# Designs tried in a protein design chat: VH-VL binders against q9vpl3. Part 51

Target 1, 224 residues: q9vpl3
Amino acid sequence: RGKINIQRPKAPHYERARVVAVTQPKYPELPKAKSCFKTRAERTQQQQENPYNEIIAREVRNWLDHSRLVAFFHLSSITADDIFRVRVQLHKQNLHLKSYGSKIIEQAVKNTRYEAIVPLFHSNHCIVFSPDPEKTAALLRIVRRVPQMVLLGGIVEETMLSRNQLVAYAQMPGLHAVQAQLVQTLSQAPGHLIQQLQAHQNSFVQVLDVHAKNQMNEETPKST

## First folded at step 13 (VH-VL)

Design D157
Fold by ESMFold2, look of step 13:
Structure D157 (fold): chain C 224 residues (1-224), chain A 121 residues (1-121), chain B 111 residues (1-111)
Amino acid sequence: as target 1 above (224 residues)
Amino acid sequence: QVELVQSGAEVKKPGESLKISCKGSGYSFTDYWIGWVRQAPGKGLEWMGIIWPEDSFTRYSPSFQGQVTISADKSISTAYLQWSSLKASDTAMYYCARDEGIYESYYFDYWGQGTLVTVSS
Amino acid sequence: DIALTQPASVSGSPGQSITISCTGTSSDVGGDNYVSWYQQHPGKAPKLMIYEVSNRPSGVSNRFSGSKSGNTASLTISGLQAEDEADYYCSSYTSWSTWYVFGGGTKLTVL
């Protein structure tokens, strides 16, 4: 054990302060509350993008409608050549690698039980679609060559599966005969989640309705 | 029935080239990784590298990078291990093996019978 | 470079249970990585006995079981038989550069 020497010499305060001041850029004060700040250009871009976003959102819905397997991945930085080669290998197995913006995904799954997937897309990502759920193992063998693709979870036979559930699904012997049975077993836990999300949505609507009625009652008596 | 059949034993001199083969049957050859494993006489197993036969994507163990070439001909379901210039220290048994692992799982489920390579002057 | 540590040898009598250990680091056995076990009889190719720590392939006797605790994986053979006399290797993923690392091997002798 030793004593701590509190009087350790430091660089001159004047030089340290001067270096920090020179290397630190002038920061403007934050504008008014971030949640309320929008320029005219930002509003116009959002308005102009709505018709284009809906076209792409319909594409996503079409993939979801025709895909019995959907897998979600986080995607780290990767070269265009490497991702292209992986896309080719996946395509040969009827596995279709796609990427969409989070707003487009949110728009595509609005008013569906898949709204819970939206948070998966607030970082860089990709999605694999396939009509062939028996290709889940092939998918997961191919992606081993791409450490930049990190499995988040998926949808099999219209049932949400966690990462671990999807991997377990892929490993089942006699996959085709077992897959319908497995999806039924795993879906029992997600069924409670769907009901909870529906109840939460209903309670949110109720709160808004009470708030609207309270404002109307204060301004106009309900007896007139 | 999954089977990996390797080429026969080889006796070579230092400096000679060699290409040994591993033919897969009973499964979809291009759907699985194929690895090569070395076993020096009386010694343990050493992973050398692995290949995705569909497009020949390869990973080499750092210990063997630049010392061997792993390749495949998917049209005949065959993987290869090749030396451009053999050394006496390359004397070993060489196995090919299929990897059945998915995502973050790595293991060899079926192995070839082995190819004994003897390099002596 | 990185090797998994196994005892050089273990022995047991017929009918006994024995355990072979495989000790690594937090970057292989001790991490979230899976461990596999291989049996090799003299002059034969290795055979997969256990994958993903504890899973037994079809055709492997239920006398073989696997487990992992911390940085150590274990292969247990119950009801030891003469044909179990062989070398046993563990294997684990380590890194993107090294998909497979093997243990040094354990010679099992049936007394």
Scores: ipSAE 0.785, ipTM 0.899, lowest interface PAE 0.9, mean pLDDT 80
Fold by ESMFold2, fold request of step 14:
Structure D157 (fold): chain C 224 residues (1-224), chain A 121 residues (1-121), chain B 111 residues (1-111)
Amino acid sequence: as target 1 above (224 residues)
Amino acid sequence: QVELVQSGAEVKKPGESLKISCKGSGYSFTDYWIGWVRQAPGKGLEWMGIIWPEDSFTRYSPSFQGQVTISADKSISTAYLQWSSLKASDTAMYYCARDEGIYESYYFDYWGQGTLVTVSS
Amino acid sequence: DIALTQPASVSGSPGQSITISCTGTSSDVGGDNYVSWYQQHPGKAPKLMIYEVSNRPSGVSNRFSGSKSGNTASLTISGLQAEDEADYYCSSYTSWSTWYVFGGGTKLTVL
């Protein structure tokens, strides 16, 4: 497989791929063609559930609007205790682990540039939200202990990133303006992304060294 | 400036217990993995295990599972490696090291100076 | 012990380029796994020279470069200098049970 594409990330790590393959979702065999005429109780209950979905979808929109980092994961079977411990570790870093139904995600992103994320939610998933994109590295250090969470990609500063692009972003030194500028170029192929980020990181470090030296000279005037 | 400072050299007899330490400074101790690596005299490096200091989640190399205990006290930014009963074959240099890798990346960017453990009778 | 395969020793003259190999399997060095390289002078702790196959940490000379092809990773040192004389170890992820496996080490001698 020699084709590299931002929309087709590399296969998951072997151990994670094995877990995903064993637990791959089975589409529910729900009755699609139901006989006509629902009962009064079924109609009433159906109506009541729909308004709650819109409230939750509004919550997701609020998370998306207020988060500068959003990361998407496939989530295979995991114990409640294990996922709880991970949620606690993430929360300590202002990283908020959430899961929502695919219908709710579809409602939340309808008529937005983010409609392309909907297919990611047809299987078991979770989402991590944060207002602080510098926490991407912390997120990706913590998830190393969770083979059940397989990174699919994310959104950083309103730019959609593939898995490899998000990982490359996480490795950059932190100045918000420089990281945001590099994110704007992250829609390129993974190989080009790594090369571009390395060049920008090296240039950025050089600029900071010159700037810090100049500021030391400006802030330390001649003998008083 | 990231620094890992280990406890001093130890001379022990077989059957004795031992706990050596690794104190981290210059970074957020609970935000990074800490690993332990053994180097027998004249030999190469062997990974023993790793810990997430915030909640003490650990992974052990199969070769060392049940042979040692890795722990941490986050209140003093210190990780520990402990034996309940030393053997002469435990004579080695022991390093702690910080892992800065993310997601599918695993590497040690900063290392302690090492703790020489000598077990002889 | 199971270790990644490295040559026991390599030598070169000042100014030359040398390459140290690190051979594993499709489960570690092969596949999608990253490789890191460490330099260790006698009596000193290891120092990270290369991570993620080819990346240099800050403060590591650009004379050091890394690459990988198939099940073999390579560390290349150009413009060999006397201070490069040391032991070199590669490392790779293997599995969930074994996050790190090291090579047996290579002694580099500068003639």
Scores: ipSAE 0.785, ipTM 0.894, lowest interface PAE 0.8, mean pLDDT 81

Design W60
Fold by ESMFold2, fold request of step 14:
Structure W60 (fold): chain C 224 residues (1-224), chain A 121 residues (1-121), chain B 112 residues (1-112)
Amino acid sequence: as target 1 above (224 residues)
Amino acid sequence: EVQLVQSGAEVKKPGESLKISCKGSGYTFTSYDIGWVRQMPGKGLEWMGIISPYSGETRYSPSFQGQVTISADKSITTAYLQWSSLKASDTAMYYCARDEGIWDSYYFDLWGQGTLVTVSS
Amino acid sequence: DIVMTQTPLSSPVTLGQPASISCRSSQSLLYTDGYTYLSWLQQRPGQPPRLLIYEISNRFSGVPDRFSGSGAGTDFTLKISRVEAEDVGVYYCMQATQFPLTFGGGTKVEIK
């Protein structure tokens, strides 16, 4: 709505198309028809495709490394126009909407604390990345008009959060104050620091204490 | 500190041009729309229009369409309100205010200090 | 344009007593997403407006809990449970359900 007067992105001009082609790595691209025909050769294709999957998995790792907010959604059927409007709303808030196959996600999070997120990507999905964890409230306001995007949970400051914990994080007025209080405590006398850190750590950990196994087990049955 | 700082008071004559500014600091400027609100002496608030520095898109109240120009320069995190030819009836306090503009919903969570514009013969 | 009508125009109140401000819109402010984009602003003497309440009843951060908002459709109310000296000023309702954005005419709260 209202964004029709803004023409972004425009189709690349001839010269821009040439520049884009030069600056992007060339990947073998598989037409859908060829993929269908090669079903019985999937083991051989999988071995050849691992280098390309690794390149894409590195992209996902890069997003995870640079994002202090990551949110995972189930994605229902949605028109191309609607998802584009959602992407524009998100991008304005430095929120980046992406989708990757479950195999790619598994490779990206292998040997990390985030391995438990892999099952979330076996159905139709999308992920939102952002370097700005304070944008969690904006994310929730954007998606509340998008019933096709159902929040599953997320990662904030490298801590796994369930859906309910992420919603609570967005609503807590003192979270940044808790982080600032920890910095002030660290500058105090050593013995006093230990006692205050334990108290603040318990509060801070309760807000942000998420590991994949614990959070996934708790989300399924009790809200209903 | 998250703030909107407006340019100082102006005393002008009818027919003169004027451009007043609203500088945002302490936050991601392009994530917020900037609205302009007029308050005539002793009167209430009137919404003049809004700009998205993200897209450059503007929207004006019908009462102010063609009367003012709203613009922004995101490289210096500043929005502007300008008149090409001031009238005595433009004497008022002018506020800028920000809002994320999510789905065109606005509640203006931060306001500038105001710029008093006095237009007198 | 949605016309916003506030009553009363002036509300002199004894310190510590409640105040109630009404805002009526010329059409429903309920948007198709199920949310109502009605806000309340406070303008203290000589100061810019500040946000008190958004979406009918949500207090903005730093706003004391003596302020509360309620209402639906076309009828909205701001209540101050116990008026303090710093609550003197003009209060405006604002709608953002459709453009142009419009404000009520204001209600002046004064200590008797």
Scores: ipSAE 0.718, ipTM 0.868, lowest interface PAE 0.8, mean pLDDT 80
Fold by OpenDDE, look of step 13:
Structure W60 (fold): chain C 224 residues (1-224), chain A 121 residues (1-121), chain B 112 residues (1-112)
Amino acid sequence: as target 1 above (224 residues)
Amino acid sequence: EVQLVQSGAEVKKPGESLKISCKGSGYTFTSYDIGWVRQMPGKGLEWMGIISPYSGETRYSPSFQGQVTISADKSITTAYLQWSSLKASDTAMYYCARDEGIWDSYYFDLWGQGTLVTVSS
Amino acid sequence: DIVMTQTPLSSPVTLGQPASISCRSSQSLLYTDGYTYLSWLQQRPGQPPRLLIYEISNRFSGVPDRFSGSGAGTDFTLKISRVEAEDVGVYYCMQATQFPLTFGGGTKVEIK
């Protein structure tokens, strides 16, 4: 069984993509019955009054409140299969990929500390949640191979971070690693000091021994 | 501390069975794959196989296919390498190593201390 | 199987001088995802291998800056800018582009 070739089909060359786009059959727009023309305002109002949206908004809040790592991505045109593959990779790392509508997000974060994220959701977006901020590096490694996912920013330990800040954060050694290094460094310091102190003492003793030997040699009269 | 701890050195006779272990600690065991690498005395490294504890999927090198069995127990965060019948030629150091398990990338970022297996008559 | 060939077999180096190790693959290690899965490992005497470089040129965490990896396709190089005493050991390249994973034969770095 060959290497699981998660062959992400390379996005076709721009020219090929154009040709494919132009050659796509234009299906006649189904006659929009006049009654189906709900004004943008009517559609927005109906979505706000949907009890289902409230439930989903609560879910989003719950994810936000229980996640120590939240990353926001712009999602370009991606196939369902590709999303599924990404989801599997993320799940393996205990990362949870979710997608919500902008209105749901707005409702979820209204009058909360997360209200600042609303401007990030003007287009197709997805969110990755994790209880472990140490998974930031893993997340970025996964997403690097998914050109359709563009990192916009995130929240780590209740702090909103820009894209660049998230990248920088991921490059830092984990807190435990840093602590371990610190402990190691601190543990070595006394040993080094002791060695240095002992070195001086040993050197002093050696000098004294040499002096004592020299004095003994001078006091031994050459019995001619 | 993130570490892989392998079982102790083994001295066996030809024809005997053996199962050595590699225990992961300090990290989420199912998030990473475990590979096994053989190093014969004074020789280089040989990849034997890999297991994904998450899925249970196992892959072997053709050279080791049917010769060894790789398994994992998620409940105790331990991977195993097993022989049904040892040969003198199986005398080697065996390392377990952790693979990040992200996409199709296989690089071993964490290694066990090694298990020396000696097979002599 | 992809055959990995390392040169030289032995590299005696003076302390403070640079060292260079070459690894050649029998076929291109560029994978379909656009990444090249070549890694470098260091094995000090009596110790398990240690990851130095992954994906040609990325230093693993905790690896000193004096280590660098380069290359493309079938030809790869590990460079040590200034060899230190702790750098003594055997270095291996590994490919993970195709199963089975394969290692180079190793290069022994020694101090003159």
Scores: ipSAE 0.685, ipTM 0.849, lowest interface PAE 0.8, mean pLDDT 88
Fold by OpenDDE, fold request of step 14:
Structure W60 (fold): chain C 224 residues (1-224), chain A 121 residues (1-121), chain B 112 residues (1-112)
Amino acid sequence: as target 1 above (224 residues)
Amino acid sequence: EVQLVQSGAEVKKPGESLKISCKGSGYTFTSYDIGWVRQMPGKGLEWMGIISPYSGETRYSPSFQGQVTISADKSITTAYLQWSSLKASDTAMYYCARDEGIWDSYYFDLWGQGTLVTVSS
Amino acid sequence: DIVMTQTPLSSPVTLGQPASISCRSSQSLLYTDGYTYLSWLQQRPGQPPRLLIYEISNRFSGVPDRFSGSGAGTDFTLKISRVEAEDVGVYYCMQATQFPLTFGGGTKVEIK
């Protein structure tokens, strides 16, 4: 009784082999599970091809280009109601609160002068835009009561500013106020100068008069 | 120039109606609130009320509630204080003042020149 | 209503000398948001009031550094380090922590 070599099964008879070959269930090849791991490159390419992201990126660029004040905030957990209240306060001051995804911001600022802001957007963030840089003080006064909004930095008049620099900027008197003060100081200066010049002249005339009187008294011969 | 300009002095009789105005210029009118303050002759300051031109919301001091009406027209950047029937006791200087209009903070950073109202028989 | 009491009623001061004005509130002016809404106003003769200090110690824009505010809770002080001739007038404290807004009775600063 020949040891059935299970490792080398005897080839079935030709007829049986044919029947087995024909009756072998063709199992549909399981669709090769596309490895859910889209390569970083494929993910990046697919994100670039999203027309919606491009539209939003253009919007972000438009806001950046037309805003004279841009402030970046980290946004901690905040309720929708609280955000709404903040938005109303900001809107009253012509400040616009926007929130965008990090990828959209990256796409929007790629190869632009704003590329340096990308590292600020690793977490939940919001951006405030304004056409008026004089509203910086108002912005800071609003957000100081909102602990969930942490100022990271901003752009004022096309200049990147740190948090501390923005705070310092907000504390400065407006350009017009400084100019008005300068004009006032300058308008007072001529009056003071004239007074000082006149005071010196008057003092000189007094000294000369005293000298003249003394000389006249010395020239009067003591008629002994 | 940033300023509040009030209407001129008024001389009225008791029982007459009066509406005085405060016009803001040089700034965004709707970004700030406008308060009214009364100062009787030789006396201190009394807060009457405040209006937000942005929302139209008004708040009155209890002492002035129902006695006066505060309104604003944002199209012409003007706030108003009005009486339906003046009393001799309404004789005073009336100031409008600008408030920053941020949250619940109320400080008046800009003042009008004042409107003198004289009510005499 | 919060009553604001100012002392003194009149403060005759020599030019170049310091002046101090006190304002006391009938209740704490600390608001729920953590801020204290006390302001100081100056009214020169024949002029409207002018804001000097807001939130206890913040100088308003254009206000000289000789003006300073301090205090907490119910007790507040306005100081003028060196009184000048232009500082003559009536000074008011104002609270905005609670409606209605209320003013102190005023302190008249005069040159001796």
Scores: ipSAE 0.811, ipTM 0.911, lowest interface PAE 0.6, mean pLDDT 89
Fold by ESMFold2, fold request of step 14:
Structure W60 (fold): chain C 224 residues (1-224), chain A 121 residues (1-121), chain B 112 residues (1-112)
Amino acid sequence: as target 1 above (224 residues)
Amino acid sequence: EVQLVQSGAEVKKPGESLKISCKGSGYTFTSYDIGWVRQMPGKGLEWMGIISPYSGETRYSPSFQGQVTISADKSITTAYLQWSSLKASDTAMYYCARDEGIWDSYYFDLWGQGTLVTVSS
Amino acid sequence: DIVMTQTPLSSPVTLGQPASISCRSSQSLLYTDGYTYLSWLQQRPGQPPRLLIYEISNRFSGVPDRFSGSGAGTDFTLKISRVEAEDVGVYYCMQATQFPLTFGGGTKVEIK
């Protein structure tokens, strides 16, 4: 035994994920009939409580319950081929790339300590889940070649960390040393962390607005 | 506990086949690629090739392409290096080493103890 | 293939004094992601290699701080600030910027 064994997920996390996989089939968010006439965004906004939203929200809760590492990213435009290659790199390290609508995230974390993460999902995003927080360094090494994925922050061992705190966590040696440093970091107020994440979110909106204006100003033929 | 344990020393004659093993323990085997490195007596290190147990893909150094076969069995967390017909020039120490192989970049953070292969008449 | 050239071939050093090992690549090891995939390995007598430094200057876990790496482009250096008896062995540089992976010829560090 020892700290080297922490590469394995804890048995309760494995057992929870196994039970969820057996009992909850994946449902499509988008019905086939509606895709012919409306965009996904229009259908989601116009519908009252969609029963598939609760099934998907349960999936999100199960990922949160069984993941000791959760990382949030802003996702800018990326080709399907590139995101597939990123997903393969992540999956090899037991890191699971997912994306969910903001209303589903809101429903999933309602009445939990994680309600504060909802503003992160008002823009295009992705989430990486893993049962092994030791994989944080591998995650950062993978995404450093993916400028389209911009780290916003994360949750490690049920504790919210800013981007800089998550990077610092990844550089720390061993499980016990990480736990000691994490406790020192957690003395900061939770509201302060949310303000820092919201400031980064505003910076992304400004960059996206400049990008959109540049695309509108480009002279491209539309009739061909 | 986190370790690569290689099979024991081998004494063989030219023309014989040989398969040596490298067993990974204490870590998620499929998250790491396994590379093989040759060290001839009194000489430096030579990269022979690498396998990803995750995908089953292999890559060989041009100097070893067609000379050896690298394989892995992820069910027993073991990688293999195999010759179909040994030569006296294959007398060397052989190491396995692991790396996450993120974006095909490698720095090999863990090495096996080595397997001495001696090929003589 | 990227050729890795190490100098000196042998570095006898007085105990407690610094040692410096040079590694030169036949082409730049800077990859398009802005990182340089140059590592240093130590092989003590009768032992397998062990990782010391990765990405030019990052010390691997458990490696004493008397080891440091530096360099850029095609020229790289491993320094031992104060050589101890346990530092006797052969040191190799290795590049992983492109396949095939290649090693330097090695530098033997000895106590004189």
Scores: ipSAE 0.722, ipTM 0.872, lowest interface PAE 0.9, mean pLDDT 81

